# VHH binders against Interferon-induced very large GTPase 1 (GVINP1), part 8

Target 1, 242 residues: Interferon-induced very large GTPase 1 (GVINP1), of Homo sapiens (Human) (q7z2y8r1479to1720)
Amino acid sequence: DKRLFVLSILGLQSSGKSTVLNALFGLQFTVSAGKCTQGAYMQLLKVEETFTEELGFDFVLAVDTEGLRAPEHSNKSKDRDNELVTFVIGLANLTLINIFGENPSEMQDILQIVVQAFLRMKQVKIFPSCLFVHQNVGEATATDQTMDGRRRLEQKLDEMAAIAAEQEQCLDVTCFSDVIRFDVNTHVYYFAHLWDGNPPMAPPNPRYSHNVQQLKSRILMTATQESRGNIMKISDVKSRVQ
Below, E stands for the ipSAE of ESMFold2; O stands for the ipSAE of OpenDDE; V2 stands for 0.75 times the mean of E and O plus 0.25 times the DockQ between their complexes.

## First folded at step 1 (VHH)

Design f5 (framework vhh_7z1x_3)
Fold by ESMFold2-Fast, scan of step 1:
Structure f5 (fold): chain B 242 residues (1-242), chain A 123 residues (1-123)
Amino acid sequence: as target 1 above (242 residues)
Amino acid sequence: QVQLVETGGGLVQPGGSLRLSCTASGFTFGDYAMNWVRQAPGKGLEWLSGISWSGGRTSYADSVKGRFTISRDNAKNTLYLQMNSLQPDDTAVYFCAKGQRYSYGFTSPLDYWGQGTQVTVSS
């Protein structure tokens, strides 16, 4: 049986996710793909033989969501998204939360759902890893926006954690870092436009390539650490996800 | 086995400074919140400061706020407490304590403690 690293991706839109996955894993290729539950899609990627010993796993299972809805007046829509997010996070060794646009307010409702799911998992002693990827950041204002964006994201996550903690009667939670392993200065990656012109013919943006390498290093480091202590087998996933 | 070892205590004059260190082994140091707690002679335990697993968040008791600084070096598995403007009532045994995983530690039960290091502030 082969060793498996499970990477889950959450976000409002899926258009940028495959590009990020291809940039992160390079020479990997899809072995199989399919819908595993309402709103989630799986892709199994084989790690090249030359890297399997270094990384400590043979395959990556990428779990993508079909897109989380902005909450409307419907409680049923929000309940469905909560169930999907809980499932996807619970399956993963690492969860990427994809924010599209220049500030976290565009994903405010989705961040609330995510924080609530992580808090519920903490109460049953499940501690998933999480990284935020903020795409489509303007290059001219990237430094100022990055610092201000991190501050706003941290404040919103802390506020949501405090509200969720009160609702779940969890007295030991005061901020988001009490819920999961998270530092806004370290676990948030900002990406400018991928291309200098209209895709697909435009050359890649050099700043985007640098940020991809930074994120890739973080993901691989996390995956390597996980492979030493808590790694899943392919047979385990087929039994659970089926 | 989980082990926490405090060093850096000693005798210091009022107004002086000391830096305490706590070396951790037997667990993944960078995944856990860490805390400093003290016990003065004849008194109960007093929580002083907590630091998140990453070092991005810190908190202090009012009695030491502005005078003490908590920090950590995850590459060295070491926790620090920089103590400035020491007063005679800071005389105590100082303990480092492990919090829960991915927790700030100051409101969660502390599960492992070091043996402590003595700090005496006296003229």
Scores: ipSAE 0.000, ipTM 0.174, lowest interface PAE 16.0, mean pLDDT 69

Design f6 (framework vhh_7z1x_3)
Fold by ESMFold2-Fast, scan of step 1:
Structure f6 (fold): chain B 242 residues (1-242), chain A 121 residues (1-121)
Amino acid sequence: as target 1 above (242 residues)
Amino acid sequence: QVQLVETGGGLVQPGGSLRLSCTASGFTFSTYSMNWVRQAPGKGLEWLSGISSRSSYISYADSVKGRFTISRDNAKNTLYLQMNSLQPDDTAVYFCARESPTMVRGSFDYWGQGTQVTVSS
């Protein structure tokens, strides 16, 4: 049986998905056709032979759930989103939480669902790693803006963790870092606009390319560390999916 | 009931120092970012400093950078502001403010009553 690393991507919007995935996996992985299961788009990627020893796995299963909380859906779609998020987080070795734009109410709802799912996974001894990716950040907002954003995200995650812990009667949880290992300084990535101006005549934004490379390096480092202690086999995925 | 109570204000000479304290009750202090804001006589509110729930992020307004130090003691539910090299322009009512549980910048949902700081010869 071959070794498998499962990478899940959660997000409210579909913008940037193919660009990010191609940038992450284009050179070291053979891209294959995807499949859709339970509302999640799954794509199996074969790790190039020269990298399998270094990384500790043979394949990556990329799971994409962009499209959460589509505004066209009925009240029952929220129950579907909760089930989908719990399933995807439970399946993953690493979960990317993709935040696009700055609508506070939509962010709060998604963070609440995600934190609740991580807390439930902790109760059944599943401890996936988590990274936050904040897209569509203007370069003119400088370092101070991203520091304020990190502070706000930390506060909100801690609040959501406390609320979820009270609902689930988990007395040992008071902040988000009690739910999973999380450091707002190292587990949050900010992506500038892809273009420095209006397409199609605008040149590519160098900051976007740099951030993609940093995220790729972090994902591969996390995958290597996880593979040493808790790598999955393809048979494990079949057991979880069915 | 959420309460924030500021203490430590008073009269001080130019070049002097004061330490302000803000005692929090009625909520889990360790899960909220906290801020210091002041209002000088006849002027609007000026944000001075903010500290995240775990003290991992601290920021200051340019007017107080290098002179003021924000800190917190989560075990005591207390926020502090150490003020050094005080100047007459620092005369103001100083407020402790809890950052709203939202992603909106500068959203404060609870404020203390304020403590008066007067810098005068």
Scores: ipSAE 0.000, ipTM 0.209, lowest interface PAE 12.3, mean pLDDT 69

Design f7 (framework vhh_7z1x_3)
Fold by ESMFold2-Fast, scan of step 1:
Structure f7 (fold): chain B 242 residues (1-242), chain A 125 residues (1-125)
Amino acid sequence: as target 1 above (242 residues)
Amino acid sequence: QVQLVETGGGLVQPGGSLRLSCTASGFSFSSYGMNWVRQAPGKGLEWLSGISYSGSEKSYADSVKGRFTISRDNAKNTLYLQMNSLQPDDTAVYFCAREHYGSGSYKPLGYMDVWGQGTQVTVSS
C-alpha cells in the first residue's frame, strides 16, 4: 500500500490556497476528488516520482474547507465553521493556515478560529502539526519577515490562546505554545506576490521561490517524523473518514 | 447551493461576436480558477480557456487563441468569454466550470468539479 500524507489547508475566502499547493508540489495529477463532509473537499493528488523520494510520500490527500467565512456572519455560521475546522485539523498530518494580505482584522479572525480549534484538539489529546503561510506580503519592505513581524504574530497568538483557555477553563494553557508545538521562527512562512511584472507573462518572483523551498523542507521534516508510526496508508483513509 | 449559470448564447452570423457570462453562487468565486469548455453536436468536450482566481493568468486553446478573450469580475461573481470572428465550427453548447486546486498557474490545472448547465451558441447565416 502506498504512503499517504494528509495535508489540510485552512483560510478565509480568497486566501490563495491553490497557489500554495501548486507551488509546493509543482505539476500535480488528481487521482480522485470529492466532498467528505458538508463544507470540506478532499482531493487525492499523486506526487510526481521526482519528488516522492524528497518528500517521503506517494500521495497527498489535500483537505480544503471551501474557504472559511469572516466572523461578521451569524453565530450559527461561526459554529459551522468551527466544526469544519475541527474536522480538517483532526484528519491531518499537517495543517497549513493561510493568511492572505496584510489586513489586521482578517488576520485576527482566522487566528481566533484556529486557536480555538487547536485548543479543542488538545483537550482530547490530539496534537496536530501546523504551519502558518502569510501570502501577498509586500516586497518593498523586509518588515513583514523581520523579527518584529514574527514577534507581533506570536504576541497575538498568545493573547488568543489565553482568552480561549480562560473561556474553556484550561489552567495549563498560558500561551499558544501550550496549545500545540509552535516556534514562530520556524513555523511561519511569508510569501511575496508571485510575479514582479505584468502577469501572466512575468517571471516568478525569486523571493517566492526561496520561501517555497523553505516550506518544502519543513513539510519533509514533518512527514519524516510522522512516517515513524503516524503516516496513513491509503487503506486507512476509508476507516478514518467513514 | 453551489451553482454556475451561463447566459449570452444565441444565433450569430459568421464573423460576428458574442459575449457569454457565467454567474456563480454558493461559493467564494474569487478563490477559484475558472474555465470555459464547449461541446459541438455529436462531439466530446473541448477545453477553450482558463483564468486564475485573481484574473492575472489566462490560457487559451489553439483553436480560439486570438479570437476569444476570458475575463472575470470578482465583485460581481461573474466570468466572461468575449467571442470574436465567430465561425460555423464554433457552434456548440458552452459551459463554464470551476477548478478546485488549479488556479495557481497560467495553464488550467487541477480538477473541474462544478459545471454550469450550458448555453447554446449557433453560428449560421
Scores: ipSAE 0.000, ipTM 0.104, lowest interface PAE 19.5, mean pLDDT 67

Design f8 (framework vhh_7z1x_3)
Fold by ESMFold2-Fast, scan of step 1:
Structure f8 (fold): chain B 242 residues (1-242), chain A 123 residues (1-123)
Amino acid sequence: as target 1 above (242 residues)
Amino acid sequence: QVQLVETGGGLVQPGGSLRLSCTASGFTFSRYDMNWVRQAPGKGLEWLSGISTGGGSTSYADSVKGRFTISRDNAKNTLYLQMNSLQPDDTAVYFCVKGSTYYHILTGPEDYWGQGTQVTVSS
């Protein structure tokens, strides 16, 4: 049986999350793909043989939460999204959380769902690893811009944690770091625009390729650290996913 | 439900030709600019070509200009890429992308991104 690392990607419906998986690992490494009964799209990716011993796993199971919507006034819709997110976070060794800079209301909605899921996981003493990925940052390499963005994200996460704690009646939670171990300087990554202008006339943004490689490196570093604890076998995950 | 399906990839000899197709459903195809993007193994995304809603305006990356031709048939909801004089460096997964690519590639309001079709140029 082969060793498996589970990577989940969370974001709003129609957020292009599956594209991130293909960009990071390439379609050439996909040995199977499909939609599971819980509504998540899953891809099994083979790790290049030269890296399997160093990384400690043979395959990556990439999970995308297709169908996730921002919270609405319907309790049924919100419960469904919360169940899917909790399932995906619970399955994963590492969760990537995609956020949108151009729409703060959409960002707040998805952060609320995600923070509530992490809070529920905390109640059963599961502390998953996560990385936040922010797209559409005009000057991704400018330290002042990224530092300001990190502070704003931390403020939003703390606000969402307080709201979630109130709703779940968790009096010991006042900020996001009470929910999960989180460092805004190491758990948040910013991507520049893919293009230096508006497609189709714009050339590719060379910083985008650099950003993809940096994110891939951080994912692999996190995967290596997580794999030193508990590595699942493919047979173990098949029984859980079904 | 929005769906983009690429077909037409395969193995070809250097100097050969392939025609890629992308069939769109779940949205009004004629209202969106369309793009072709590729990713070679171990490399980042490379924009190749774009076409306006009516097909009256096209643009190409320097690496493919003169060799590739983008076109569309709005009546059939289909985007095409005619690839001529293929080189080993053209080996990549080719993706059909709806509208603006800079927001949809990593994060965006819509999953208007195909699963891609593999093109391998080898002797």
Scores: ipSAE 0.000, ipTM 0.115, lowest interface PAE 17.1, mean pLDDT 66

Design f9 (framework vhh_7z1x_3)
Fold by ESMFold2-Fast, scan of step 1:
Structure f9 (fold): chain B 242 residues (1-242), chain A 122 residues (1-122)
Amino acid sequence: as target 1 above (242 residues)
Amino acid sequence: QVQLVETGGGLVQPGGSLRLSCTASGFTFNSYAMNWVRQAPGKGLEWLSGISDSGGSTSYADSVKGRFTISRDNAKNTLYLQMNSLQPDDTAVYFCARWGIAVAGHTYFQHWGQGTQVTVSS
């Protein structure tokens, strides 16, 4: 039975999640299989044999969700989004939350569902890791602007955690860090907007490549830590997916 | 429902000026970065300019730097592009786009307007 690291990506429709997956894994991994199931696109990536012992896993299962939307006039849509988010978070060793734009306020519904799902996972003693990928615009990835962005995200996550804790009667939860291990200074990645040329054919700006490599390094470090205890077997995933 | 509507295009002589406007609805405008993109006949998309959610940071493509100015009015949910010293090569359809992810050299804009035609000709 082979060892599997599961990486899930959540975000709004048309948030570039598939591009993030291709950028993170395209050059070091071979695609073994792709399939859409439970509203998620799953791509199995084979780790090169020379790295399997060092990393502690044989495959990466990359899970890309279809866009999350909860039209206010439909309870069926809300239930579907909750089921999908719970499924992919419960399946994952690491979940990337892709935030589109500079302010998480417009993603409040998604953040709320995500925080509630993590809280429910905590109650059944499943502790997946989480990283946020957030973008900025213009020349200003200035330290001051990035710090203000992190403060806004942390405040919103703490608000959502407090609401979820009240609803679930969890008196030991007062902020998001009580729900999962989270540090806004190290678990949030900001990508620069600027590129050298015209989209979509512009070559990568060296700063974008650097940001992608930093995120990739963090993902691999998290995967290596998880291999010590929580790495799934392919048989385990087949049981959950099929 | 997110809507972006561009206005202000038209025919202008070389050396002339034009101001484009983009009116946004269906989302919290002051929470998102905004961009202007154009497409000339028979060519691909060209990014022109971007502006942060507060308007405190702006960026420009080298082809328009010093001639075009991006600005926004968050109270009116409106994005502007002031175009000066227009040249025949500026003839294109101009689009307003809500900014999104830029990974591996590709920029993905989540929402686009329908565009407004600018023609620079005598």
Scores: ipSAE 0.000, ipTM 0.130, lowest interface PAE 16.0, mean pLDDT 66

## First folded at step 2 (VHH; framework vhh_8emy_2)

Design g1 (from b10 with S53R T100I; at its last look DockQ between E and O 0.27; V2 from the best seeds 0.00; counts 0 for: pae O 10.0 > 2, grease 29.1 > 24.2, SAP .791 > .668)
Fold by OpenDDE, look of step 2:
Structure g1 (fold): chain B 242 residues (1-242), chain A 122 residues (1-122)
Amino acid sequence: as target 1 above (242 residues)
Amino acid sequence: QVQLQESGGGLVQPGSSLRLSCAASGFTFSYYGMHWVRQAPGKGPEWVSSIGRSGGTTNYATSVKGRFSISRDNPSKTLYLQMNSLRPEDSAVYYCAAGILYDFWSGYPDYRGQGTQVTVSS
């Protein structure tokens, strides 16, 4: 019975989720334009024996998910999304929340579902972690935009937490940080464009690579910390999926 | 800015000893496992040794086990590699690398120095 760290990613359809996972760990999830991931795809990655002691786990389970708010599921999309988000968050030690674009309405809906899912987990004494990834951040005003973005995101998350708290009758929750351990300054990553220009002629953006490295470091830090506590076994994951 | 600076390399005779140092800055040193990787001319990178965040865990490649010793000082943010009983086959550029793990998927660390040359020759 081997030790397992589970990493999942959630986000809107075509928001670049698979691309992020591939970039992080050299995975082979589908990133083709126009193709939508259906359901959840999992890849089991074996940790080299040399590093298992340091990391505290033997395998990484990477979970790529169907994009939220998929057009193919128009009327049933909300319920399906709720189920998917709850499942994925419940399964994972760490969930990446991928944000692409600035559609306030869509973002709000997703955040509400996510926050509610975390609150539900808290109620059953499951304490997963999350990191936010905001992609396609412009270079010119990146610092100002990111600061403002962080403030807005924090505010929105707090609003969603309050709503969720009311719905779930959790009187002790007033902000998102009451739901899970969260700091908007350290748990939100802003990614540059993948390409420096327009594909296919554009070269890869070095900044993107840097962003990926930063995120990876955070993920691994989180993983190591989690492993020092109650590390999941493969058998535990099976039970949780049921 | 993240910086790893290796030092202590040089030309030595077989059987001699050498101590490498790596000075780290620009990141939280204690958050990262540290590693030594070497690359000889015409060869790919070879993992040499790793040390855990707290220094309690150490690992070595089979080729250097019993001869090399890795250590770290977190307060000074310095990584060390004591190399004893050096052999010509140990000749390479030695790189200090930082990562909560040495990236076991891609073979690349999160951060890496410029390297220090070690040449073992009679």
Scores: ipSAE 0.006, ipTM 0.271, lowest interface PAE 10.0, mean pLDDT 84
Fold by ESMFold2, look of step 2:
Structure g1 (fold): chain B 242 residues (1-242), chain A 122 residues (1-122)
Amino acid sequence: as target 1 above (242 residues)
Amino acid sequence: QVQLQESGGGLVQPGSSLRLSCAASGFTFSYYGMHWVRQAPGKGPEWVSSIGRSGGTTNYATSVKGRFSISRDNPSKTLYLQMNSLRPEDSAVYYCAAGILYDFWSGYPDYRGQGTQVTVSS
């Protein structure tokens, strides 16, 4: 049976999630066929057979969402986002949290749901990983203010972990790093602006290309670590998706 | 700065041997599988050979199997292609490349060098 590394990306609608997936893997997420029933799109990528034994997996399943909605105070939209985030985080070995702009304020509600989902996974001893990707940051912000952005994100995640821990009565959790392995300096990636002209594989500016390759290197490192213990078989994953 | 720099190409007679080198920098070389890809004028890219991260697993296109040998030296971050019994059909620009996943519709991987010209003519 073939082994599968599952990579997913979460973020708001129009936040450039498909652009990141295309830049990482050359993917085209199309809806010319029917959509999946849960608002997630999946594409299977074959690992070149020369590498499969060294890596410990044969395929990567790339999971993209339709984008989390920014509702105008609708309870139904928030319940839908919570369901989708829980499903995607529970399915994935590694989840990319896509943040558009220079700080996490644009995803406040989504970060709350994400932290809650990771805490739930900890409680059932499922330990997926996450990386944060900040897209379309200004050139000066990408260079000069990333420390402030990292600090703000860490503070927000710690606040949300404490709130979630109180809600779940989990007394041993006081910060986000108690929920999952997380280092704000190595698990947060900043992408410079991308210029127009999005053909399927048009290369971005040199800094964007470099950012993509740094992220891919971390993804490969994470996948290699997961392949030594917790990579699922494709048959196991098929029972969880359509 | 990510860079792949190929060298060792040239103009040779049929039946000759060449050894191509590719120096890598700006990424963690030992985490990546490596490839050689070639492109003749007016034709699409053609995969030549791949080698796993440790160098223990190799694979070759049928057109070069038995004549070409891929190897790597992770301490020096260098990829090699030993090309023996060269034929005029082997004439192309040879690129080294890094990646684990194929880009099936473009034929190019994550990182690619600028290439080195190999010309085999009598």
Scores: ipSAE 0.011, ipTM 0.451, lowest interface PAE 8.6, mean pLDDT 71
ESMFold2 (binder alone), look of step 2: mean pLDDT 82; pTM 0.835

Design g2 (from b5 with N52S V99L E106D; at its last look DockQ between E and O 0.01; V2 from the best seeds 0.00; counts 0 for: DP in h3, pae E 15.6 > 2, placed apart)
Fold by OpenDDE, look of step 2:
Structure g2 (fold): chain B 242 residues (1-242), chain A 123 residues (1-123)
Amino acid sequence: as target 1 above (242 residues)
Amino acid sequence: QVQLQESGGGLVQPGSSLRLSCAASGFTFGSYDMHWVRQAPGKGPEWVSSISTGGGSTNYATSVKGRFSISRDNPSKTLYLQMNSLRPEDSAVYYCARLSGSYWGDPNWFDPRGQGTQVTVSS
């Protein structure tokens, strides 16, 4: 019975989720334009035996998910999304919430579902972690934009938390940080564009690589910390999926 | 900003000893396992050693086991590598890192690393 750290990613369709996972761990999820991930895809990554003791786990289970708000599922999309998000968050030690673009309405819907899912987990004494990844952040105003972005995101998350709390009758929850351990300054990562220009002629953006490394560091830190507490075993994961 | 600065390298004879140091800043040093990785010319990076956050657990590559000793001082945010019985094959640039991609099967990935310190073992 091997020890697992489960990493999942959620986000809108075509938001670059698979690309992020691939970049993080050299995975082979489908990243082709126009192709949509259906359901959830899992890849098991073996930790080098020499490092298993240090990290505290034997495998990383990376979970790529179907994009949320997929047009193909227009009328049933909300319920399906709710189920998917709840499942993925419940399964994972750490979930990456991938944000692409600035559509306020879509973002709100996703955040609401995500916050509600975390609240539900809290109620059943499951305490997963999350990190936000905001992609396509411009270089020129990155610092100001990121600060404003963080404020807006925090505000939105708090609003969603309040709504979720009311719906779930959780009187002790007033903000998102009451739902899970969260700091907008340390749990949100802003990613540059993958390419420096327009593909296929554009080279990879070095900044993107740097961003990936930063995120990876945070993920691994989180994984190590989690492993020192209650590490999941393969058998536990099976039970949780059921 | 996360910074790592390695020092203590040099030119030494086979059988000699060196002590490398890594000064860390810009992050909570005590919250991270720390690693030494080395890269020889024309070769890929090679993981050397790791130490847990509290120093209670250490790991070594087979090639250096029994000769090298990793340690840390969290209050001073410093990582150390004591290298004894040095061999020509130990010649490389040595890097300290918060994380090593070797954990995940990518030995070329480090986060972060400094400029490294050159160790040359030659008669």
Scores: ipSAE 0.013, ipTM 0.298, lowest interface PAE 8.2, mean pLDDT 85
Fold by ESMFold2, look of step 2:
Structure g2 (fold): chain B 242 residues (1-242), chain A 123 residues (1-123)
Amino acid sequence: as target 1 above (242 residues)
Amino acid sequence: QVQLQESGGGLVQPGSSLRLSCAASGFTFGSYDMHWVRQAPGKGPEWVSSISTGGGSTNYATSVKGRFSISRDNPSKTLYLQMNSLRPEDSAVYYCARLSGSYWGDPNWFDPRGQGTQVTVSS
């Protein structure tokens, strides 16, 4: 009977779950003990009752891929990562893709799997929402490269969508916006650090706090718009994970 | 086997400059973001700076931003840290690093692979 919004956080640098969740949502949730299964750490967050009517959901399931790595051993980790990402995207109402620094080989591995997962979701007519969070860039770099960073990400996503479409033989897909509803100007957020200086004790940079608030607002707006449609009940999530 | 060798440290006076180098071997250097981490005596490790694989994006701890500059030369497999306007609080052993994917919030995030290079800033 309770309504559940499933928020997934994907990326090689997504180990700071409590820090990210606290920075995004503050004290609006009661955090329960998490469970780890199949390399994903799942934590149920109860929305405080004073906010449930405003937000349109009672719980958030935060899914963090703590086991998702890009180690230099065997290609078996790539197959595991592909299956994990497909599962997490299929479960989620909104997926945050966390990009840390500019390591192209690690970024490309994750983005390739993510793009293929969204393409598969499109083929079964499931349209989850996606936001990109680019962390740990310089403050001047984050400000000055907003257009360049967005262009580079969009180009990479378009290239990967075209490759995935060829591999999956989807003739109607030539760019990432053909795969999922995506606008690089509203779905990509840049942060110099999650925390300025050493985590988690560093105070936020003023622009970091503003960008966190914008990301929070977008997440809550997405959740509100989905509550007008088909936010899943907890019983429906059990069916979906089987 | 991953090997990192730091050099270029020394004893200098406040306001001086130093350039640290890190020679890398045993992995595809151009495929990894690289980091500088420092550790003062009796303190835990402190992240200093990072640079993307191609060198197009850099990041700095607030304590060093504007004074330090990270760079890399992928053909020579070498990472650099230009340290200007050095202060006594910059005194530490400096390490270059390829950090784990669970970087922030991981209590074992720093596993030094080299001996580091000592930087001492004193009158």
Scores: ipSAE 0.000, ipTM 0.129, lowest interface PAE 15.6, mean pLDDT 67
ESMFold2 (binder alone), look of step 2: mean pLDDT 81; pTM 0.813

## First folded at step 3 (VHH)

Design p10 (from e8, 19 letters changed; framework vhh_8emy_2)
Fold by ESMFold2-Fast, scan of step 3:
Structure p10 (fold): chain B 242 residues (1-242), chain A 123 residues (1-123)
Amino acid sequence: as target 1 above (242 residues)
Amino acid sequence: QVQLQESGGGLVQPGSSLRLSCAASGFTFDYYGMHWVRQAPGKGPEWVSSISRSGGSTNYATSVKGRFSISRDNPSKTLYLQMNSLRPEDSAVYYCAKHGIEYSSSEGWFDPRGQGTQVTVSS
């Protein structure tokens, strides 16, 4: 049985998840890929043998949720989304929450579902790790733009946590950091567009490459820390996924 | 914080040998895998070789397999590349890189932290 690090990514339909996943993980190391019975798309990536010793795991399982808010009747799609998100977060060692645009209010519904799932897990003493990946769309490229974005995201997460806590009657929860360990300054990554202009004649965007490398380094650091306590075996995942 | 200093390059004739060195500082050397990456003028970076943190596992690009040998000395925090039977195609600036922050083979990302060492194989 081999050691497995499970990385999940959540986001709205057309939120740029495929671009981020392609930037983090090339198909060069893919062993298998497909859709599981719960509706998530899974991709198994083999860690290069040279690095399995220092990382503490042999494979990465990347789990991608299909676009949330399917065109089905709202009642059925809402129940499906809640079940899928809870499954995906529960399966993962680390969850990436992909935000499209500069303003987190555009993802309010998804953040609400995510916060509620984390709150449910806190009640059973599970504290999942998460990182926010914010697609830096438009012309925003300066530090002050990302600072404004971080402030707004933190405010929205705190508001949603307070509302969810009231609904669940959790008197010890006032803000998002009471639900999971979260620091808006270190757990949020902003990505510029891949190109400086419109392809095919646009040059590569070096800011994008830098951001990818930072996020990848953070993911690997989280993975090595998890391998000391809660890394999964492939057989463990099979029992949950069938 | 990561500091890498490559050395050992030079101008040699085809069939010659060179030994490259990389002196590392600013991080815990024996905790990380290391890479050698080369870049010829007008070309993108090409991965050459990798070595695990303990030195127990090594890997090589097909173009250099059987001719090059990677090794490390953790006490002295030094990475080596022994290059034998050099060919004109091996001419490039050679860089060492710490796994993760400076080099991602799956991504094609490369951020050299040292100046590199020039290897020129010419008659």
Scores: ipSAE 0.000, ipTM 0.150, lowest interface PAE 18.1, mean pLDDT 69

